VH-VL binders against Uncharacterized protein C1F7.10. Designs and how they scored, part 1

All scores and structures are predictions.

Target 1, 238 residues: Uncharacterized protein C1F7.10, of Schizosaccharomyces pombe (q09921)
Amino acid sequence: MIRILVINPNSTVQMTESVKSVLDDCTPPNVQLEYLTCPPEGPKAIECVSDGVRSAAVLMKYFEDHPPQVDAFLVSCYSDHPLVTTLRETYRKPCTGIMQASILTALSLGRKVSVVTTTKRYEPLLTDGIHAMGISDSVFAGIASTGLAPLELDSKPRAEVDALLARTALRAVNEMGADVICLGCAGMTHMAHVLEKAVGPNIPIIDGTKAGVELLASLVRMNLFTSKQGVYQAVGSD
Positions, changes and structure headers below are counted from each chain's first letter, unless a header gives other numbers; antibody chains are not in Kabat numbers.
F, E and O stand for the ipSAE by ESMFold2-Fast, ESMFold2 and OpenDDE, each averaged over both directions (binder to target, target to binder). V2 = 0.75 x the mean of E and O + 0.25 x the DockQ between their complexes.
[cut] stands for letters that were removed.
Atom coordinates printed by the task and the answers are left out, and those that the model quotes come from them; centres of patches stay.

## First folded at step 5 (VH-VL; framework fv_olinvacimab)

Design S1 (from O4 with heavy chain A106D)
Fold by ESMFold2-Fast, scan of step 5:
Structure S1 (fold): chain C 238 residues (1-238), chain A 124 residues (1-124), chain B 107 residues (1-107)
Amino acid sequence: as target 1 above (238 residues)
Amino acid sequence: QMQLVQSGAEVKKPGASVKLSCKASGYTFTSYYMHWVRQAPGQRLEWMGEINPSGGSTNYNEKFKSRVTITVDKSASTAYMELSSLRSEDTAVYYCARGGYDFWSDYLTPLDYWGQGTLVTVSS
Amino acid sequence: NFMLTQPPSVSVSPGKTARITCRGDNIGSKSVHWYQQRPGQAPVLVMYYDSDRPSGIPERFSGSNSGNTATLTISGVEAGDEADYYCQVWDSSSDHVFGTGTKVTVL
């Protein structure tokens, strides 16, 4: 049995519940998922780099007090979260984030990936995170969003939101040149079918939480580990 | 329609406690945080604390932490704020307000819906 | 802890533009929300996530947030815009923080 710890790096329990509802329905064979919400001392949301740093500090302190008994770590935040790098320095076990997992999975399936999200505010954060992975614009088509504000999305009828997401996905394919699409936040995991229906059967739609679990399970099955030779070695580590 | 309806005005003596209610309707009560914010006469808005109705977890402003308790009755879709050891400077209008986590953006929502406010007067 | 400072008052003539500032250290890295409070009434959200407008709020309301200053801009000011305005952010160490408030007077 492969044990994977799915970490919500914010202290909002509803985010953990949302991710759990998707993953529990599609857990791979011989995999046990464990879920952790950041302790309440941590931030309720990760809105900027400093929030991510505070989140990572609280979680690493938690792991000092409660040593994790798992085979791999998934950081369930669609961003370049410092916890991923910190866990890689601290543990030999595989670790990834859902953004990183979805992009790497997409580039195994298509030549030009786009991330579809709901709001323009999230576009610069995701763009910077993807570029930080060394992903060039030769294989990254950009971020496509509905252009709507979050409260506007909450107030609109479901059919209108579905239509806007469909148009956004079609724009990513037809105007931006994407041949594979990633869902741009953990909260969109329930919306994959809307994008699938819109773009048709020839465009893979990647759910980062599912991709992350599958990637980590595969790495563990292959007896692979985070390299301790280079930058993830950490000074003074045993 | 979404509504937050607060309990009526209270007059209390110094040293007493007051418990205010905020009844929510028109949305899924457990999907959003409930916040309490006060405003003394002629003064600024001051955040007191919040509760997540789903798990019952609370966060309080350090200024009020020793005296404030926020609770929830999920079956009644009602949030409560109890403030103890009342002083004259606690005279204020107390608001409940809805906030939460926005799954579309992965950010915290603004306080997008507010109750009408409850005046608490503390005097001898 | 984290502090948001606003000017106490702004006076503006009808039809002109009012600009209300909210100053905080590196506030440009945060999401700023703005509330309007008319006398005797509860606050009303008028701007959120720096520059997003809630349904029902006129287009003459706009927002920006950069560096150490966020700004709520009200163009074509009307008498009904006379109110107190508060900025607000969430900070991981201070939680929800409101600004000191600005009274907008339409003269």
Scores: ipSAE 0.368, ipTM 0.762, lowest interface PAE 4.0, mean pLDDT 89

Design S10 (from O4 with heavy chain D102S)
Fold by ESMFold2-Fast, scan of step 5:
Structure S10 (fold): chain C 238 residues (1-238), chain A 124 residues (1-124), chain B 107 residues (1-107)
Amino acid sequence: as target 1 above (238 residues)
Amino acid sequence: QMQLVQSGAEVKKPGASVKLSCKASGYTFTSYYMHWVRQAPGQRLEWMGEINPSGGSTNYNEKFKSRVTITVDKSASTAYMELSSLRSEDTAVYYCARGGYSFWSAYLTPLDYWGQGTLVTVSS
Amino acid sequence: NFMLTQPPSVSVSPGKTARITCRGDNIGSKSVHWYQQRPGQAPVLVMYYDSDRPSGIPERFSGSNSGNTATLTISGVEAGDEADYYCQVWDSSSDHVFGTGTKVTVL
């Protein structure tokens, strides 16, 4: 059995439970998923670089006290989260984040990928993260959001949010030229059907949590590992 | 310790309105959805609606949409449910219950803490 | 409109196993929660996300969810388990939906 640790890097238990409910229904053969919520000392949401740094510090301390006994790590946060790089430095085992996993999967299926997300604040953050992967605008259509701030999103009825999300997905296809869409938030794992219904049967919708699990399982089955030559060499191995 | 304390029993005439309260303590009131659920004597639980206390956004069961209004008083950590145009069929115990964290995807979370219930009797 | 159907009643002897079913179209793709309501009391969460137990709920309570049927299983039934049991899911078209309820009688 391949054991994958799905890490929610924020301290909100409900986010972990939301991801678990989707992944448990579609776990690959010979894979066991384990779930970890960041301890309560960590941030309740990852909304900026400093949240990511604080989150990574708390989780690495947690792993020091509770050594993980898994074959691979999935960081379930749609961002360029420092925990991914830190885990790659610390362990030989494969590690990815759901942003990286979804983008790599999407580019196997379409020519021009867009990310649909909830708030306008995430647009520049996700754009920077995707560019940091070496992905150019020749194959990246950009980030499409509902245009709402987080407080505005929280104040709207769910049906209105679903309608905005559907319109956002249509904008990604019709205006931005996307032929494949990634869900831009771990919490959106349940919203794939809203986007699928809106854009129709010809546009793949990629759930990064599912893509990440499948990618990691495949890497483990191939006996692949994080390179220990160069950037991901063990820290403190003078 | 977490607690939801509801207002006392009400007796109303048909056609009247009733407004029930649910006071929360022991957690950050604005961080979790609040739900209202009713149960007529000997009958099943029936979801009436929910509110996000942070922004005040609501969702209602279609059956009750025309008659129910859910509101909050953030300073008092209290949620309210007002039901208008009362009928004898509205005789029930009304519960408030805590839902998920106030992120929109939290709608999947269970109702983990419940108030003690308020009996509303509608009779002539 | 999405519906969850439960048997109206289940009778079980002390020490035996009670199985309470909750039927809904493709319910196995949903997250099912279960509530226990003793006479005159508010409901109490006893099982969530199909098979997870809240703190304080004994191990003899277990859950499963597959296809069109979710099941709450109570092994080694005790007199204190006599109650009404309700399943609950969220559905995109119907919002929060409770089952029809099952009265468990320990005879």
Scores: ipSAE 0.007, ipTM 0.498, lowest interface PAE 9.2, mean pLDDT 87

Design S11 (from O4 with heavy chain D102K)
Fold by ESMFold2-Fast, scan of step 5:
Structure S11 (fold): chain C 238 residues (1-238), chain A 124 residues (1-124), chain B 107 residues (1-107)
Amino acid sequence: as target 1 above (238 residues)
Amino acid sequence: QMQLVQSGAEVKKPGASVKLSCKASGYTFTSYYMHWVRQAPGQRLEWMGEINPSGGSTNYNEKFKSRVTITVDKSASTAYMELSSLRSEDTAVYYCARGGYKFWSAYLTPLDYWGQGTLVTVSS
Amino acid sequence: NFMLTQPPSVSVSPGKTARITCRGDNIGSKSVHWYQQRPGQAPVLVMYYDSDRPSGIPERFSGSNSGNTATLTISGVEAGDEADYYCQVWDSSSDHVFGTGTKVTVL
């Protein structure tokens, strides 16, 4: 049985429950999913680098006190979260984030990937994270967002937000040249059908949470591990 | 096996109110929205409203908003729909139906399981 | 108010194909669900998200949705398919909207 820990790096329990509700219904064969919400001393949302650092510190302390009994780690946050790198330094077991997993999956299926997300403020942050993976603009079409601020997103009916996301997905295909789309938020895991309906049957829509689980299960099944040569070596031995 | 069992037929006078029940079994009651839909004789299905049993939040069809109240009893896995100020045109079969999972886009999800229906007759 | 219009009736011979249309403004941008209701019975979901079949619904039921028209198609019609059929969508201004209904008669 392959055990994968799905980590919500913010302290909002509802986010973990949302991801769990979708993943539990589509868990791969011979895989057991475990879920962890960052302890309450961690940030309720990951909105900047310092939130990510604080989140990672709280979670690593938690793992020190409660050693994880799993085969792989999935960080369920659509960002270049420092917990991914920290887990890779600490454990030999495979670890990825949903951003990284979705981009790698997309580039196996299409030539030009775009990320569809909810708020304009995420565009530069996600762009920087994707570039940090070594992904060039020759295969990255850019980030497409609804353009809404968080206040506007919270005040609008969900159906109106879903309609804006559908139109944003069409923009990614028709204007930005994307032939494959990644969902740019862990909270969008349940919305893939809205984007699929909008762009039609020829554009794959990648859910990073599902892709991450499948990727990690495959890595464990192949007996692969995080390299302990180079940058992922433990820093210090005290 | 999933099942929705509704209360029995009601006969009411104009101006009265009626409260119907819908008992769920075979699934986790608090994980799915519950909807109420009515059908007057020879007419179409008409959506009345929905409730999230977990938190008790409701959403009503504008047409019925002033007269309809949907509630739940989580311990009994039962949803209720009360319609006040009854008129002759409220004579209809009233159905409860299971909606979407509470953490998805539940309003886009089909009504997958239906109760047997309750006939409400409003006459003087 | 958003409205879905269906033909009031469709007559079809056993073994032939019945097509039930559901017309609505830009309905092709919406997710359409279809319900079958036999006389004196509760509705049963027979098609959802335009073209997906629930478990237990035979493959002779199919669906499509494009532009202003969604269609439920029943091939090789059997006597047991005689029923009222309703389309349904969600709309931001009208919530859950059911079509006017189509009575399918198998003669």
Scores: ipSAE 0.000, ipTM 0.429, lowest interface PAE 15.0, mean pLDDT 86

Design S12 (from O4 with heavy chain D102T)
Fold by ESMFold2-Fast, scan of step 5:
Structure S12 (fold): chain C 238 residues (1-238), chain A 124 residues (1-124), chain B 107 residues (1-107)
Amino acid sequence: as target 1 above (238 residues)
Amino acid sequence: QMQLVQSGAEVKKPGASVKLSCKASGYTFTSYYMHWVRQAPGQRLEWMGEINPSGGSTNYNEKFKSRVTITVDKSASTAYMELSSLRSEDTAVYYCARGGYTFWSAYLTPLDYWGQGTLVTVSS
Amino acid sequence: NFMLTQPPSVSVSPGKTARITCRGDNIGSKSVHWYQQRPGQAPVLVMYYDSDRPSGIPERFSGSNSGNTATLTISGVEAGDEADYYCQVWDSSSDHVFGTGTKVTVL
């Protein structure tokens, strides 16, 4: 049995429950998922770099006090979250974030990937994060935003949200040239069907939470681990 | 300090049902899972099931799944465990115990606070 | 079905060290918790996540877990330590599993 800890780095329990509801229905055999919401002293949303830093500090302190008994870590936040790198420095076990996992999966399936996300503010932030992975604009079509805040995905009328998601997905395909789309917010994990219906059967829609679970399970099955040579070597490991 | 107070002893006939209560105080009731564990005289502790008081989701030991129902009353900070189709081998002390944060997967966390236990005797 | 086996009894003299073992297949990969139960009383958590002590539990209590055996160690044993002790883990096939229990007698 492979045990993966799915970490919501914000302190909003509803976001963890949304991810859990989707993943529990499609967890692969011989994989057990555990879910952690950032303790209440952490930020309720990850909207900027400082939110990510504060979130990572709270969670690393939590892990110091409650050592995790799992085989791998998935950071369930669509960003270049510092928790991913910090977990890689601290543990030998595999660790990834849903942004990294979804982009790597997309590039195995399509030639030009786009990310559909919430607010326009996330466009430059996610672009910087994807570029930091070494992904070039020759295979990255850009970020398409709905203009909705993450919490508005669940609070606004369903028809309005569905129409905005459909429009944004179509823009990614028809105007930006994407042939594969990643869901750019952990909160969108239950909304893949809206994008699938809008763009039709020829465009894969990648859920980063599902992609992350599958990637980590595969890495564990192959007996692979986070390199302890170089940048991810633990401080004081001599 | 945190406290779990359970209902009083019950005597039931075979085939009857029993419903036990566990009232929590001293902490936020909806933030921690509640477990039920039983112990037959001179036997080991045996896990029966758990509930997330926030949403009401439950998970049961396969052995008891057809006969056990765990529920909560959030306004009263009280958890309930009902066991149906009682048999003589159900004679045991039944405990409620607090599990993990709803912010963490409860199945890895210890049971950190326990009720005093309720003796259920099944006999005619 | 996952099983945890403990010795049924351990006898120890006051001031000496008691060691209570809990055996399970690859138990070293799991988080082990330990409970103390005095006659007629509810269990009390005395050790969790292999080696962490709850608030109020004396430093005389320590734990370890590796391979197929977890151990609860009580140094400088006192009369009040006389009780039944249970180990406990979570397993994907068996959910929460308690050990067979060990009666610690202090003479």
Scores: ipSAE 0.000, ipTM 0.440, lowest interface PAE 13.8, mean pLDDT 86

Design S13 (from O4 with heavy chain D102H)
Fold by ESMFold2-Fast, scan of step 5:
Structure S13 (fold): chain C 238 residues (1-238), chain A 124 residues (1-124), chain B 107 residues (1-107)
Amino acid sequence: as target 1 above (238 residues)
Amino acid sequence: QMQLVQSGAEVKKPGASVKLSCKASGYTFTSYYMHWVRQAPGQRLEWMGEINPSGGSTNYNEKFKSRVTITVDKSASTAYMELSSLRSEDTAVYYCARGGYHFWSAYLTPLDYWGQGTLVTVSS
Amino acid sequence: NFMLTQPPSVSVSPGKTARITCRGDNIGSKSVHWYQQRPGQAPVLVMYYDSDRPSGIPERFSGSNSGNTATLTISGVEAGDEADYYCQVWDSSSDHVFGTGTKVTVL
């Protein structure tokens, strides 16, 4: 049995439950998923770099006090979250974020990927994060935003959110040139069907939480690990 | 209160240049594209060009590209449009209008707030 | 060069429904915005991203976009709706393109 810890790096329990409800229905064979919500000292939402830094600090302290007994880590926040890098420094076990996992999966299926996300504020943040992965604009079509905050996805009427998502996905395909789409927020996990209906059956829609679980399970099955030779080698101060 | 206030009417002779201003207030000037759109009497709206006030990058309608220059003064929250080599067919009302937030996909965003317009008359 | 064609005029009786079309090659793949312009006034955004309403625009305004035709629909037409209406899209070869305009007359 492969054990993967799915980490919600914000302190909002409802976000963890949303991700859990989708993943429990499609858990890969011989995989056990465990879920963690950031302790209440952490931010309730990750909306900027400083939220990510505060989140990572709280979670790393939690892991010092409660050593995890898992085979891999998935950071369930669609951002260039510093927790991914800090987990890679600290543990030999595989670790990825849902942004990184979804982009890598998308580029195995299409030539030009776009991300459908919630707010215009996230467009430059996600663009910077994707560029930091070494992904060029030759294969990255850009970010398409719905204008909603992550927590608004759960509170607004479903029909309103679905209509905005459909239009955003159509803009990504028809105007930005995307042939594959990634869902740009963990809170959008339930919304892949809406995008699929809007853009039709020829455009893959990538759910980063599902992609992340599958990637990590495959890395563990291959007995692979985070390299301890280079940048992710922990530097002992003592 | 968001507002775009344009300069007053201009009368120019053929061959002259005109420079119009558009002063923005009530929002962060550098965060949104500014567009210029004209309308000749009884004619359609015609897009002339846009500027990103943050970096100063511009994009122009091919029809006007050789004669139009759009600039900004960030400290005054003011956009300018200069049109050179004026002809009688340049007689029109010229509008400035706010475009999208300056991140990716701003080019797909509608023009949500418009100035009152400036009439430019080109005659002898 | 990308072109958007609208009928020059539409006449409608008060309380009835006006439909203003905007035709363009494969316009259903684009995001369409609509502007209302009353005589002597600047244009006002009344519909964007095909069918979304700005705040302050009544729900009797609706939009659709499929194939080669986008449509702005005004139900329960009022005298104050009498104006010129323009559709607008972005196109990779032509940048920002406005339609030819439709004069809506309420009689």
Scores: ipSAE 0.006, ipTM 0.437, lowest interface PAE 14.5, mean pLDDT 86

Design S14 (from O4 with heavy chain D102R)
Fold by ESMFold2-Fast, scan of step 5:
Structure S14 (fold): chain C 238 residues (1-238), chain A 124 residues (1-124), chain B 107 residues (1-107)
Amino acid sequence: as target 1 above (238 residues)
Amino acid sequence: QMQLVQSGAEVKKPGASVKLSCKASGYTFTSYYMHWVRQAPGQRLEWMGEINPSGGSTNYNEKFKSRVTITVDKSASTAYMELSSLRSEDTAVYYCARGGYRFWSAYLTPLDYWGQGTLVTVSS
Amino acid sequence: NFMLTQPPSVSVSPGKTARITCRGDNIGSKSVHWYQQRPGQAPVLVMYYDSDRPSGIPERFSGSNSGNTATLTISGVEAGDEADYYCQVWDSSSDHVFGTGTKVTVL
């Protein structure tokens, strides 16, 4: 059995439960998913670089005190989260984030990928993260945001949220030129059907949590590991 | 610096079409949406539509959808707005205005730079 | 169809404060932008994202947005502030919507 730890790097339990409800129904064969919410001393939401840094520090301390016994790590936050790189330095086991997993999946299915996300604040942060992967603007259509804060997805009336998500997805396809869309927030994992209904049957909608689980299971099944020769080599190893 | 220069005033008869131009300079034309907004004499501003100059995708106000066409010439850094089946109530000053950066939520961004306006008079 | 309603006119004496309101259903959940238009001229952006000032706009201009009302406030009003003012939002059903406009007269 392949064991994958799905990590919510914020301290909001509801967000972990939302991801769990979708993934438990779609778990690949011979895979066991474990879920972890960042301890309460971490931030309730990851809205900026400093939130990511504080989150990663809390989680790495948690892993020092509670060594994980899993085969791979999935960081369930749609960002260039420092926990991904930190886990790669610390463990030989495969690790990815849902942003990285969804973009790589999208580029195997379409020519021009866009990300539909929540807040305008994420637009430059996600753009920088995607560029850091070596992804050029020739295949990246940009970020379309709803303007809602991540927690507002749950507090606003469902019909209002669905209409805004649909309009944002249509903008990504019709105005930005996307032929494949990634869901740009872990909290949107149960909303893929809203975007699918809006843009029609010819545009793949990629859930990074599902993509991440499938990618990690495949890497483990192939006996692959995080390289320990270069920048992910343990610091101070003799 | 950044400048939007529009074509000169037009006088048209009812039923005719008019095509206005807006030439951009001082920024990367294909990186920002271009909008068209009109204002009848003494009346409010009214949004007509927008275009993404990179791909040519357009979005129009429902009121004008059947009569308005927005296009671009990327080599000339020029946007065009054609309005057909002109009526007397189409007499207005027509503005082009720069919208949001195309890689982000352009639709939430204000219209930050405006052309000088083109007066279109529809009379018989 | 989403609508933004402004008072037709506001009169203010030099040095006093003018308040221009923009009313719309749940406008507090939207990003409001404000434009100033002097007679015979194109509109100029004077406030964006509710309360941010563009470069070149004096600190006398401030904005707020809550509930069903957004407000553009001009303190220490000067003769040069006399103009028409328009609020504007994006709405998922109506796209870009401008307010009905307010003529500010400095007496």
Scores: ipSAE 0.000, ipTM 0.510, lowest interface PAE 11.7, mean pLDDT 89

Design S15 (from O4 with heavy chain D102G)
Fold by ESMFold2-Fast, scan of step 5:
Structure S15 (fold): chain C 238 residues (1-238), chain A 124 residues (1-124), chain B 107 residues (1-107)
Amino acid sequence: as target 1 above (238 residues)
Amino acid sequence: QMQLVQSGAEVKKPGASVKLSCKASGYTFTSYYMHWVRQAPGQRLEWMGEINPSGGSTNYNEKFKSRVTITVDKSASTAYMELSSLRSEDTAVYYCARGGYGFWSAYLTPLDYWGQGTLVTVSS
Amino acid sequence: NFMLTQPPSVSVSPGKTARITCRGDNIGSKSVHWYQQRPGQAPVLVMYYDSDRPSGIPERFSGSNSGNTATLTISGVEAGDEADYYCQVWDSSSDHVFGTGTKVTVL
């Protein structure tokens, strides 16, 4: 049994519940998922560098007091979070974040990836996170949003929301040149079929939470580990 | 079409508790957070807390955490806010307001629909 | 504790432009929402995510947010715009925070 710890790096239990609802329906064979919400001393959301740093510090202290009994770590945050790097420095076990996992999976399947998200406000935030991974615009088509804030998206009839998501996915393909699409948050898993129907059977739609679990399970099965030579070497490595 | 209807005005003595209701209609009750916000006479709006009706999980303003309890009745599409150990400074209009869809960005979402408000007067 | 400060009052003549400011440390990195409250009534959302208008809010309402100041701008002010206005953000340490409020008087 491969044990993967899915970490919500903020202290909001509801966000952990959202991720759990998605992953419990599609857990791969011989994998056991465990879920952790950052203790209440941590920030309720990760909105800035200091929130990320405080989040990582609280979680690392938690792991010192409660040694993790897992084979791999998934950081459930669609952004560049310092916890990923900190876990890689501390443990030999594989670790990834959901944005990183979805983008790397996409680049194995297509030549130019786009991320479809719900809010216009998140476009620059997600772009910065992807660029921070070393991903250039030669293979990154950009972020496509619905152009509606969550309030408008939530208040409109389901058919109108589905139509707008479909148009956003088509724009990612037709205007931005994407040949593979990543879902910009775990909460969009229920909408994957809408994007699939809109863009047709020739364009993969990738869920980062599912991709992250599958990637980590594969790395564990291959007996692979985080390199302890170079940047991820640290005193007391796992 | 969307509407939040709150219970009627209350008059309480210091030390008592009050329980206010907010009945939602015109949308899927369990899909959106419900917030409680108060406003003392001539004062600013003050956030008290929120609940996710789907799971019942709550977050409270530290100022009220020891005295406030927010609950829901899913079958009635009704949210409740109980405030205990009432003081004269708790005299205020109390509003319920709809928050974000129950996904990861719900905490960033504005309060889009508001109840009409319930006046609570605390006096001896 | 995170705090949002607004001027207590703003006076403006009909047809002119009113600017209501909301000051907070690094508020430009946050999502700012604005509410209009007429006497004896519940607040009404008039601007959200810094600069987006809810359905039914006229185009003369606009918003901006950068650095330490967010601004709600009402051009071509009408008598019906007379109200109290509150800004609001979510902060990781303080949850939902409302501004001190600004009374807009149309002279």
Scores: ipSAE 0.005, ipTM 0.462, lowest interface PAE 11.2, mean pLDDT 85

